# VHH binders against q9y6x5, part 338

Target 1, 379 residues: q9y6x5
Amino acid sequence: LPPKLLLVSFDGFRADYLKNYEFPHLQNFIKEGVLVEHVKNVFITKTFPNHYSIVTGLYEESHGIVANSMYDAVTKKHFSDSNDKDPFWWNEAVPIWVTNQLQENRSSAAAMWPGTDVPIHDTISSYFMNYNSSVSFEERLNNITMWLNNSNPPVTFATLYWEEPDASGHKYGPEDKENMSRVLKKIDDLIGDLVQRLKMLGLWENLNVIITSDHGMTQCSQDRLINLDSCIDHSYYTLIDLSPVAAILPKINRTEVYNKLKNCSPHMNVYLKEDIPNRFYYQHNDRIQPIILVADEGWTIVLNESSQKLGDHGYDNSLPSMHPFLAAHGPAFHKGYKHSTINIVDIYPMMCHILGLKPHPNNGTFGHTKCLLVDQWCI

## First folded at step 16 (VHH)

Design ga33 (framework vhh_7uia_1)
Fold by ESMFold2-Fast, scan of step 16:
Structure ga33 (fold): chain B 379 residues (1-379), chain A 124 residues (1-124)
Amino acid sequence: as target 1 above (379 residues)
Amino acid sequence: QLQLVETGGGLVKPGGSLRLSCVVSGFTFSSYAMAWVRQAPGKELEWVSSISGSGGSTYYEDSVKGRFTISTDNAKNTLYLQMSSLKPEDTAVYYCARVQYVYSGSTWIPFDYWGQGTQVTVSS
């Protein structure tokens, strides 16, 4: 029987939450599995880009989901919000569920993971749910476990996505101990429900389970705003994305727009596309705009308005506040092993190895994750 | 006709033992995982234990680990739950259930058939 893998994401689960709050169910999961304390995500540290990097092993410039709001100057297409189902946006990479279905007679299943309700290279997840934020975690879990248990050809790769703690992180900010404690306790209870369901169904000991996230969260404030309208008039540019990474498409000379922006705020870095730091791997894609503005941690870019967000993400991926964690359990993983750091792009080649799939060319390094696996050694 | 019939319940003192049996008919026993589920007075249904169709893998709720043992006799189409070191909080109606997803109202239920239940009372 082929190996099986369930990949679970809790959106916006900052790695440091593990040290500052109690997670009895997650702690029991980790005790019998592995923990990577920090996962260095890709820039920009946003939901859709990082979720697609997890399942492709590619930097955003390579897989093409470079932001939650995008414009493609070659085709004149707009990605107007994060629920765009045009395959054009997703076709620059091959996600693992597509590879899983095409290399062997295997099925994939998905509960709300970004991209799984879109046909990519004419292949859609064998079982999927159309994105709907009102669907409960329990309903998503019921569908995933049903598909894992009752499918022919067998479901060997399954994904499950949950919007918390990201939604509450934005609303309350990560430093609101009272509200975040309540939210994180609920997430730990959901992890307990997940493990209990898998044990109840006889799946637990034969299923590999990865629990991870796409990014962290940092505290924002009404005292830390950058008013873009004080820098430049709307007539000079088209705004493609706003905060904390603004994507600027000039309507006039690019150098003139750059000169109006570059000294406007001490809390914002302004880059011409070719000058974006190489360490971001955020340059070689038509969807990356000619000028990019990067706010400092905790600063929000606005247009003559206040921001209601008390927490945000999208910032520099070197910031520990932007890092998620990875925990895993199953026959492929050691028990009780802790690892300090991996890159988020390393998850894809590790998952391909576990499933016996030949990975597409990717930016991950299998060697970075081999210490987690029982069939590998670090030396 | 598909039937699951539980027996072996009763009154027992704290620290005592009971063995529950569930005789199954109407389906191929080894093709399904089987479970024990309980309901205490005024409480919601609680999963207790599961066993794979081959009998090779067993799973337990944390509060019963080390005290309860699930097993099968495939030749007799019988599921067992050996309960030891019983506590007052184990007092419940115990159901055996077949593991298979069905749609019920607006929710998916992981069990499609249940027995009538057998009462276990732990009291002195």
Scores: ipSAE 0.000, ipTM 0.442, lowest interface PAE 11.5, mean pLDDT 89

Design ga34 (framework vhh_7uia_1)
Fold by ESMFold2-Fast, scan of step 16:
Structure ga34 (fold): chain B 379 residues (1-379), chain A 124 residues (1-124)
Amino acid sequence: as target 1 above (379 residues)
Amino acid sequence: QLQLVETGGGLVKPGGSLRLSCVVSGFTFSSYAMAWVRQAPGKELEWVSSISGSGGSTYYEDSVKGRFTISTDNAKNTLYLQMSSLKPEDTAVYYCARVQYVYGSGTWIPFDYWGQGTQVTVSS
């Protein structure tokens, strides 16, 4: 039978949570599998961009999901916080579930991974759930396991997305040990439920399972605010995205807007699009605005108001606080192996290898993940 | 003509042992995972153990780990549950079940065919 893979994301699972809290179920998973201690994500370190990078192996400028809120100046379209399902936003790349369905007689299944409820290049996941945050982890797990066990053509690639610990990270901040310990213990219990369900179904030994996340979380404060209204009047620009990376579309001369912003706060960097650091790979896309503001870690950009967020992400991808981890178990993976670091774009070519798929051109390097795999040798 | 037939139940004292057998016919035994599921009087069904069809990988509910052993004999088309160190809490009807999620069932129980059950009573 063809190899099968289940890709699971716990949104906002900061890598160092593994060192500061106890995860008995996840540690049992890792003991008989592999752990990558941190994954260097793509900039900006936000949910939609990084989830799409995991399944395409591309930087944001290449796959086109450059933020959670976007504006495309060529077409005059807006992508809203309400998760716009217009294929236009997703069509600049081919995600792995589309490739899986098109290269072989195979099906894909999805429980709410970003993009899986959208027809991309006229192809939607064979089985999917429309995004709804109110649907329990148990219901998502029940659907995924049903589809893995009872599908023709067989489901060979499945995804499962969960909103925690991101939602609680924003509400309480990652330094709230009492609340975060409660949330993280619940996640560990959900991992235990997942493993038990797969064992009960007789699937555990033959299914490759990856548990990962899109980004981390950093502590914010009412004492670390950048009031954009103190820098520039609203009549000078349209705000496309606010914090911690502000996307500015000038209504007047770009140079005038830049000059009003460039020295306004010591806690943000102001870039003309062409001056955005090359290391971000965040420049070559029409959805990246003419002026980008990047707040320092833990600083929040506001419009003459307080912020309710005690935690946030979106910051510089070199920051360890922004990094998730990756754990994996199954016939493709070594047992008891620990690896220090990979890039988030490296996950895609590794998954293509496991599934026997020809990857689309991508920014990942298969060599970076070789040491995780039983059928490969590493240097 | 698909059949699962359990035997080997009975009355046993605490600390005793029993071996349950399930003879399977009508499907390719190695193509399906098999499970033992039990139901105590007045309680819900409880999964006990599963074995993969192809490799013999075994899985157990925590309360039976180290005490129960699931195995297969492919030549005899038979599933076994060796039970040792039996406790009064193990008293139940034990069912042999084929693991397969039934499309459109709407239930989370991933078993499509069950045997008739065999009674295990652990009492002094």
Scores: ipSAE 0.000, ipTM 0.320, lowest interface PAE 14.6, mean pLDDT 88

Design ga35 (framework vhh_7uia_1)
Fold by ESMFold2-Fast, scan of step 16:
Structure ga35 (fold): chain B 379 residues (1-379), chain A 124 residues (1-124)
Amino acid sequence: as target 1 above (379 residues)
Amino acid sequence: QLQLVETGGGLVKPGGSLRLSCVVSGFTFSSYAMAWVRQAPGKELEWVSSISGSGGSTYYEDSVKGRFTISTDNAKNTLYLQMSSLKPEDTAVYYCARVQYVYEKGTWIPFDYWGQGTQVTVSS
């Protein structure tokens, strides 16, 4: 009987929420499983890039989803909508569900994970839901567990994505204790529903479940704005992405645009593409624009207007506020083990190992996740 | 051909015990997870307990954990629910169910075959 894995993401679940709020259902999950306290994500710390890094094990410059908004000058294509189904954007890597379907006589199932409603290398998830944010967690859970139970060939890899607590983190900010406590309690209840559904189906002890996230959240303020319009006129450039990492496509000489931007704010770093720090692994892709602006934590880049966001992400991936966590339970995982940190690209080779798949070349290091797994020796 | 037949229900006083039995026929019993589901008067169906097809893993709803025990006898094709420390809140019709999704009434439901149900009444 092939091993099975369910990968669950709660978008924008900052790692230290676990220490500042109560999660009785998640803590029960962790007590009988494993917890990685911090997952160091990839730069930029945005939803689509990091979700694709989880399932490919690649840095953004390698898998090609370099932002939530992208432009390719050669093809003149824009990526700006979660409903964009053009495989062009996703074809620079092979996600695990494609590998799962092609290497073995197995099926994959998906409830809203970014990329799963797109044919990638002419392969789409065997069972999937078209992205629609209005579809309830209950309906997503019902479909994913039905597919795990009722498929031929069997579903061995399944994904489930939920938009919270990211949406509320943006709206209220992560330091709004009243609103965030309500949102996070509801998420904990959804985790309880997930566990109870799997127990009801007789799957709980035989299914590997990973609960993780793509990034964290930091507090923003109307007192921390960088007005790009005070730096440079709109006629000089095309804006591909705004905040907190602005992607600038010059309409004139690149050096002139750079000179107008480089000293505009003490709370923003301005990079020519070739000068982007090597530690970001954010340089070697045509979708990365000629000039990148990186705001300091908690600062918002705006165009001569206020920002309604009280929380944001996309900042430097060295910041603890940008880090999610990873919790897991199942036959592949130890019980009651806590690990300090892994890289988000390490999740992919670990999942390939659990499923018995040969990983595509990737930036992850299997050794970083060894101590989580019962069939590995970490000493 | 496929049948699930429950027995063992009845009237019991608070703190008492009952053992429910479900005899199955027409399928390979050990190939499916099996569940007990209950419905109290005027309330929705509530999952109570499940057992994996191998019989190796057992699961309980929190309110019955430590009081109820689910088990199987594969040689007899029989699923059991041993109920102890019964409370008035446990009063319900108890159904034996096979765990397998089926499409009914516009949605997928996780149980494709059910027994007739057996009434458990906890009252002094």
Scores: ipSAE 0.545, ipTM 0.850, lowest interface PAE 2.5, mean pLDDT 92

Design ga36 (framework vhh_7uia_1)
Fold by ESMFold2-Fast, scan of step 16:
Structure ga36 (fold): chain B 379 residues (1-379), chain A 124 residues (1-124)
Amino acid sequence: as target 1 above (379 residues)
Amino acid sequence: QLQLVETGGGLVKPGGSLRLSCVVSGFTFSSYAMAWVRQAPGKELEWVSSISGSGGSTYYEDSVKGRFTISTDNAKNTLYLQMSSLKPEDTAVYYCARVQYVYTSGRWIPFDYWGQGTQVTVSS
C-alpha cells in the first residue's frame, strides 16, 4: 500500500502560543515526532493565500490567490463569497490533491481545506465537504478518517481545516490571556481527539500526520487606525481589499492617486505595483492592484469608522507574530527532533516526497525539510 | 456468515487478572484492525484497545495502558485481551469489534461487526 498523509490546519495558530500556553496533547504528539518552531509564511499573511501556498509550494503571485478579496484586471472578475467556487481563481496552480489523483490508484479526501470543494484543472478532491463553518470538528474528523479507512482506490492524501484559533484571535486579540487560554485548551483537546481516533482505527503508526497553520495573529487597537478618508475621496478609486493590506484600483491617473496616499500616515507604506519590495514576491500577477498599501504591525486601515477587530493578520511576513509552526508524526518523520525554521512553500515538496509524487515546479526547497525525514541525510 | 464469539469473562477481585478471547469467522482479521470496546453499567460505550491488521501495532485508552495487552493469533483467527491489575472501574461488558466503517442511522460508525459481549465484574 502507498504512503498516506493527513494534513491538518488550525487557522491563525501563532507560533509563540506554544511557549505561552500548555498543550499536553500536542506536546505528546511532538515528543514522538518532529517540531518546526517557526514557519515563514508568504505575503500577504492571509488565510486563502497561505493555505493555497501550503498545497502548491508557490508564492501568491504565482498561484493566483493573492488575497481573500480580489479583482482580475484582465477578465474583470471579482472574487467574493459568491465567486469563491469559480475555478478561474484557483487554476493558476496545481494543488497536491490534484497531482495525487492524476496518479493511478490514488484518491484524495478533504474536510474544508480552501480550494478542495472547487474543480481545479477539471479535477475535484475525490471526497470532500462543501465549506460550512457550522460543521463540527468531530464531523470533519469522522468523515476524513472514514474516507482514509473505507476508500477504493485508497485515499493517500487527506486534509482537515479548522477555523480556530483565528476567529477568537480576531474577536479577543492574542493578548487576551483568559479567552485565548480557553480557546487554545479546546484546540489541544481536539488534537487529543484526533490522535485517539487514529489509535482506535489502528492507523496511528502507519499514517503520516502534519499539524500546521497558515499565519499568526497580532494585537490591534482603536488607538492604531489609519483613516483613508482623511487623505483621498472615494470618487478617485475602487477599493478591492482594505486591511491591513489595501488594494487600490485608481479611477483617475495612477500617479495622482499615489500622490494623495503617499503621505497619508506614518504607519503605512504606499507602493506602486512595480515598487513593491522584491522580498514579498508580490508583484507579477494581474490580480495584484496598481497601488498597494501596507499597514505597520497592529495598525488597521479604515474608512472613517472604528474597527471591531482586536487582533489581525496580513502584515509583513518577516514579523514573528505572523508565523505559524509545523508539527508532524508518522513513519516518514524522525522522533523527538526539533527544527528552528522553514518556509511555508517548503511544505509542498516535502509532502510530494512522502507520497512519492513528482512535484510541479515550485518555490520551495526540499533541502530545508530533509532533516525531518527518516529516509534523508541531515547534512 | 461473519461471527465474533467472545469468551473469558467472569468475576475477579481487585488486582486480579483475566484473559478475554474473541474467535472470528467469515473473514481474515489480519486484513482488518480489531478493537475491544466496553460498556460499564449506566455509561456510554468506551473504546479500550485496538490492534492493526498489518504490522501488529497496538493501542490503548489511557486508563488501561500498562495494565491491558491486546494480541492476535492469526493461525487460530483469535483476538485476545490480557487484563491485569484489574480495578472496580473496569467492570463492564467487553465487546470484540471489527474496525470498518458502516453507515447506519444517518451516521458513519467505525465498527461494522460486534461480538455478543462478555461480562467482567471486579469486586471484593
Scores: ipSAE 0.624, ipTM 0.883, lowest interface PAE 2.0, mean pLDDT 92

Design ga37 (framework vhh_7uia_1)
Fold by ESMFold2-Fast, scan of step 16:
Structure ga37 (fold): chain B 379 residues (1-379), chain A 124 residues (1-124)
Amino acid sequence: as target 1 above (379 residues)
Amino acid sequence: QLQLVETGGGLVKPGGSLRLSCVVSGFTFSSYAMAWVRQAPGKELEWVSSISGSGGSTYYEDSVKGRFTISTDNAKNTLYLQMSSLKPEDTAVYYCARVQYVYSEGRWIPFDYWGQGTQVTVSS
């Protein structure tokens, strides 16, 4: 029997929500499985970059999805939510569903995970749903479980993506306990539905399930804005990405643009590409622009406008507010084990091990996750 | 000729016991999970219990856990539901179902074949 794995992401699920709210269904899942309390994500702490890091085990500079909005200086192509279907953007890495399908007698299934509706190295997920935010969690779950039940060759790797609590985190901010309590209770109920569906189908005991997220969320305010228009005229540069990490492509001398931005705000760091801190692993890719601006936690970069966001992410990956968690249950995992921290790039080699796949070269370290697994020696 | 034939329903007092049986023909049990699903008067279908085809792993809805036991006899091609400590709330038509997705009425349904149902009534 080939091992099977379902990877579930709840976008923007900040790790400390687990300590500040009650999750009866998730806690029952963890009781008979494993919990990693903090997952240190990759910089920039945004949706597309971190979701692709989970399934490739690579830093953003290596897999090429360096932001949610990108410009490639070599080809002159632009990437945004409207053109994420161009394989060009995704071809700098090999995600796990592609590797899974290249092994003998295996299929993959995907409900909305970023990149799964795109042919990558001429390989698209065997079963997939085109991205549509209006499709319910129940419909995504029903399709994934149908494909796990009804596929030849068998689906051994499946993914499921859900936009909450990220959308509500942006709208209300993570400090709005009343609204966030309601949203997080609904997510816990969806986790309960997921577990019940798998039990109903007779899959629960034999399926490995990972529940994780790509990043956290921090509180923003109209009192914490950085207005770029007060520091530099838009005729001097092309804006590739805005907030909280601005990607600046100079139209004039790079040093002149840098000097205009350097002292713009005490709540923003301005880096020439070669001066970006090594700890970010955010330098060696043509899609990383010549000047990068990094706002301090809770600060929003704007163009002479107010921001409607009460919460945001994208900030420094050393910030605990940016960290998600990872919980897992199934035959590959210990029961009742808690682990403090792993890197988000470590998830990929762990998943390859569970599925019996040979991983592509990656930035993860299998040793960091081996204590979660029943077939490994742990010190 | 695929058939699911249910027996064992009836009238029982609260606290009583019943054993439902489902005789299966036309397919191999080990290839499919099997389920019991019930419908109370005027209410929606409710999943009760499942047994996996691959290892005999058993699963229960929370309200019946510890009171109901699902099992199979492969030599007889029969699925059972042993019901104990029955409550008035357990009154329903009980269906035996094969776990396999089918497209029906505009959507995917996780049960492709059903028995006719057997009535369980719990009252004094």
Scores: ipSAE 0.611, ipTM 0.880, lowest interface PAE 2.1, mean pLDDT 92

Design ga38 (framework vhh_7uia_1)
Fold by ESMFold2-Fast, scan of step 16:
Structure ga38 (fold): chain B 379 residues (1-379), chain A 124 residues (1-124)
Amino acid sequence: as target 1 above (379 residues)
Amino acid sequence: QLQLVETGGGLVKPGGSLRLSCVVSGFTFSSYAMAWVRQAPGKELEWVSSISGSGGSTYYEDSVKGRFTISTDNAKNTLYLQMSSLKPEDTAVYYCARVQYVYEGSTWIPFDYWGQGTQVTVSS
């Protein structure tokens, strides 16, 4: 009778949406479970880095997925959201589904979580769906719940990923209350569907469910653009990632490129790799480029063009606008408990504890999550 | 051969009570959750209640919570739905179903075996 865990991510679900919009289904979930009001994510506050941090417990410099766009100068490999299937990028860490499958005779299941359709250390989730954004939430939920109910060896760890509210957050911006209200109501209805499905299947009281997200969202504007082409000519560098964190690979002397960039805009910070603030934990990896530009909240870096994005993320992880939340329900969790803040890297060792797995070395601190758990003493 | 047979439906006045029974043959409840699903005239199927196969955990759609009680008698291989405080909107054909995913065409459905249904009519 091994414990089971379903980890659900709604991409780009900013923590303060919970206070500014009504979520009757999510609120009912929280009343009989736990809520962490803010999860301090890793820098940069982007989808691939933070989803991999959730399942490895590692900072980006340690797990190797340091951005949504990466370049390796030795192998000349490129990583992007349309080119993310090479195991090379994912092999610097061991995600929890691999740990789950390798320590005991257990299965893992995945509906679209980043990295789950890639063999990592020659191991892929026992059941998975190849990433396809056109697949409905209902089809993902149907597959996950089928695998949780009907697998041998048993599925003990399952993941489910949904692209909203991130896609709409980019399109409308988080300050568009009319459009965001509609989007967030649909997400709350999907949470209601999830709970109803688990109740219908007789799983609800015996399954641990975590609902979380990778980052938040902040408002952008055509009035807040940084034109990089006004700073430096393309002949001096290769652009690896653009906005709001630009990754610059110099074609000439690094100091000369740095000098051309450092005074270009009052709304971005320019760092040589070794000068990146220690608090970012974003320095000790070859995939981090020699010069990093970090735009101020709500500013977009562009190349002689306008931006249609009304919302974005990737900004400083100290910003509350970049923080997601975590809600959980199940036999491992207290009922009706609210906690203020944990680090996103703390989720991995907590999940390992719930599943009875020995965690790989990680940057999380189990003590930060102990108050959420019924089998732990919280003073 | 697996079979689910529902009984106990009928005509009842608003505020009344009925107990539905579903006799199961060919399997036991220890490996499967069981559900009640209803269909009102001209409407889609609506899940009503489920019970876990061994743990005795019970679940209800919000509209029936506090009014309906699902239970099993494992010795008799029988699933029950005790309905009280019945309302006209509870009028439907009630189906007993075994919870187990099956693939039909392009869709996964969470029930592999269904009974033939029993009619419940709530009318004055």
Scores: ipSAE 0.014, ipTM 0.600, lowest interface PAE 8.1, mean pLDDT 91

Design ga39 (framework vhh_7uia_1)
Fold by ESMFold2-Fast, scan of step 16:
Structure ga39 (fold): chain B 379 residues (1-379), chain A 124 residues (1-124)
Amino acid sequence: as target 1 above (379 residues)
Amino acid sequence: QLQLVETGGGLVKPGGSLRLSCVVSGFTFSSYAMAWVRQAPGKELEWVSSISGSGGSTYYEDSVKGRFTISTDNAKNTLYLQMSSLKPEDTAVYYCARVQYVFHSGTWIPFDYWGQGTQVTVSS
């Protein structure tokens, strides 16, 4: 039978949660599998961009999902994170489920992973659920495992997305140990349910399962606000995205807008598009605005108002607080192996290798993940 | 046609042993994972153990691990559950089930065909 892979994301699962909280089910998963302690995500460290980088192996400037809120200057289209299904936004890359369906004539299945309810290059996931945050983890798990069990052509690539601990991380902040302990225990119980379901179905030893996340979370405060209205009037610019990375489209001369912003706050860096640090790989796309503002960790950019968020993400991808982890189990993976760090773009070529797919050109390096895999000579 | 027929249940004292058998017909036995599922009085269905259709991978619910052994005899089209160190908490009707999703009563369930059930009672 062809190799199968289930890719699971728990949104906003900061890597160091594993050291500060108890995860008995996840720990049992890791004992017979592999753990990558830190995954260096792409900039900006937000949900839609990083989820698309996982499944394309591309930096945001290359795959085109550069933020959760975007404006394309060439076509004058606007994208929001609330329900944009226009294929235009997703067509700058080919995600792994499309490649899986087209190269091998296999099926893909998706429970809520960003982009899977959109036809990309005229190809939609063979089985999918339209995004709806109200659908339980149990219903998503039931559908994904039913499709893994009951499909012809066989489902060989499946994805499962869950909104926690990101939603609670924003609401309580990662330093709220009482509330975060409760939330993270529920996530560990869901991991236990996933493993039990796969064992019940006789799939556990023959299915490759990756559990990962798109980013971490950092503590915010009402004492760490940057008020843009103190520096520049709204008549000078259109705001495309606000915090913690603001995307500024000037209505007047770009240099004048830049000069008004460049000394606005000691806790914010202001970049002209061509001056964005090369290490971010966040410059070469029409959806990246002429000026970006990057807040320091834990600082929130606001427009003359308070912020209700006690936690946030989107910050510099070099920050450990922004890093998720990756755990995996299955016939492709070593047992009991721990690895320190990989780049989030490295996940895509690794998954292509496991599935026997030819990867599209990508920014990942297969060599970075070789030591996780049993069929590779690493040590 | 497709049938699952269970035998081997009975009354046993705590610490005792029983072997349940399930003879299957009407499908290629090795093409499907097979499971044992139980229902204790007044409780919901509980998965006990599964065996993969090919390769002989076996899986157990935590409370029975080390005490129960699932196995198959493909020549006899028979699924077994060897139960040892039985506890009063193991008292239930035990069902042999084929692992295959089916739509039933508004939901997808992971078992499409079941045996009639065999009663296991563990009491002193």
Scores: ipSAE 0.646, ipTM 0.889, lowest interface PAE 1.8, mean pLDDT 92

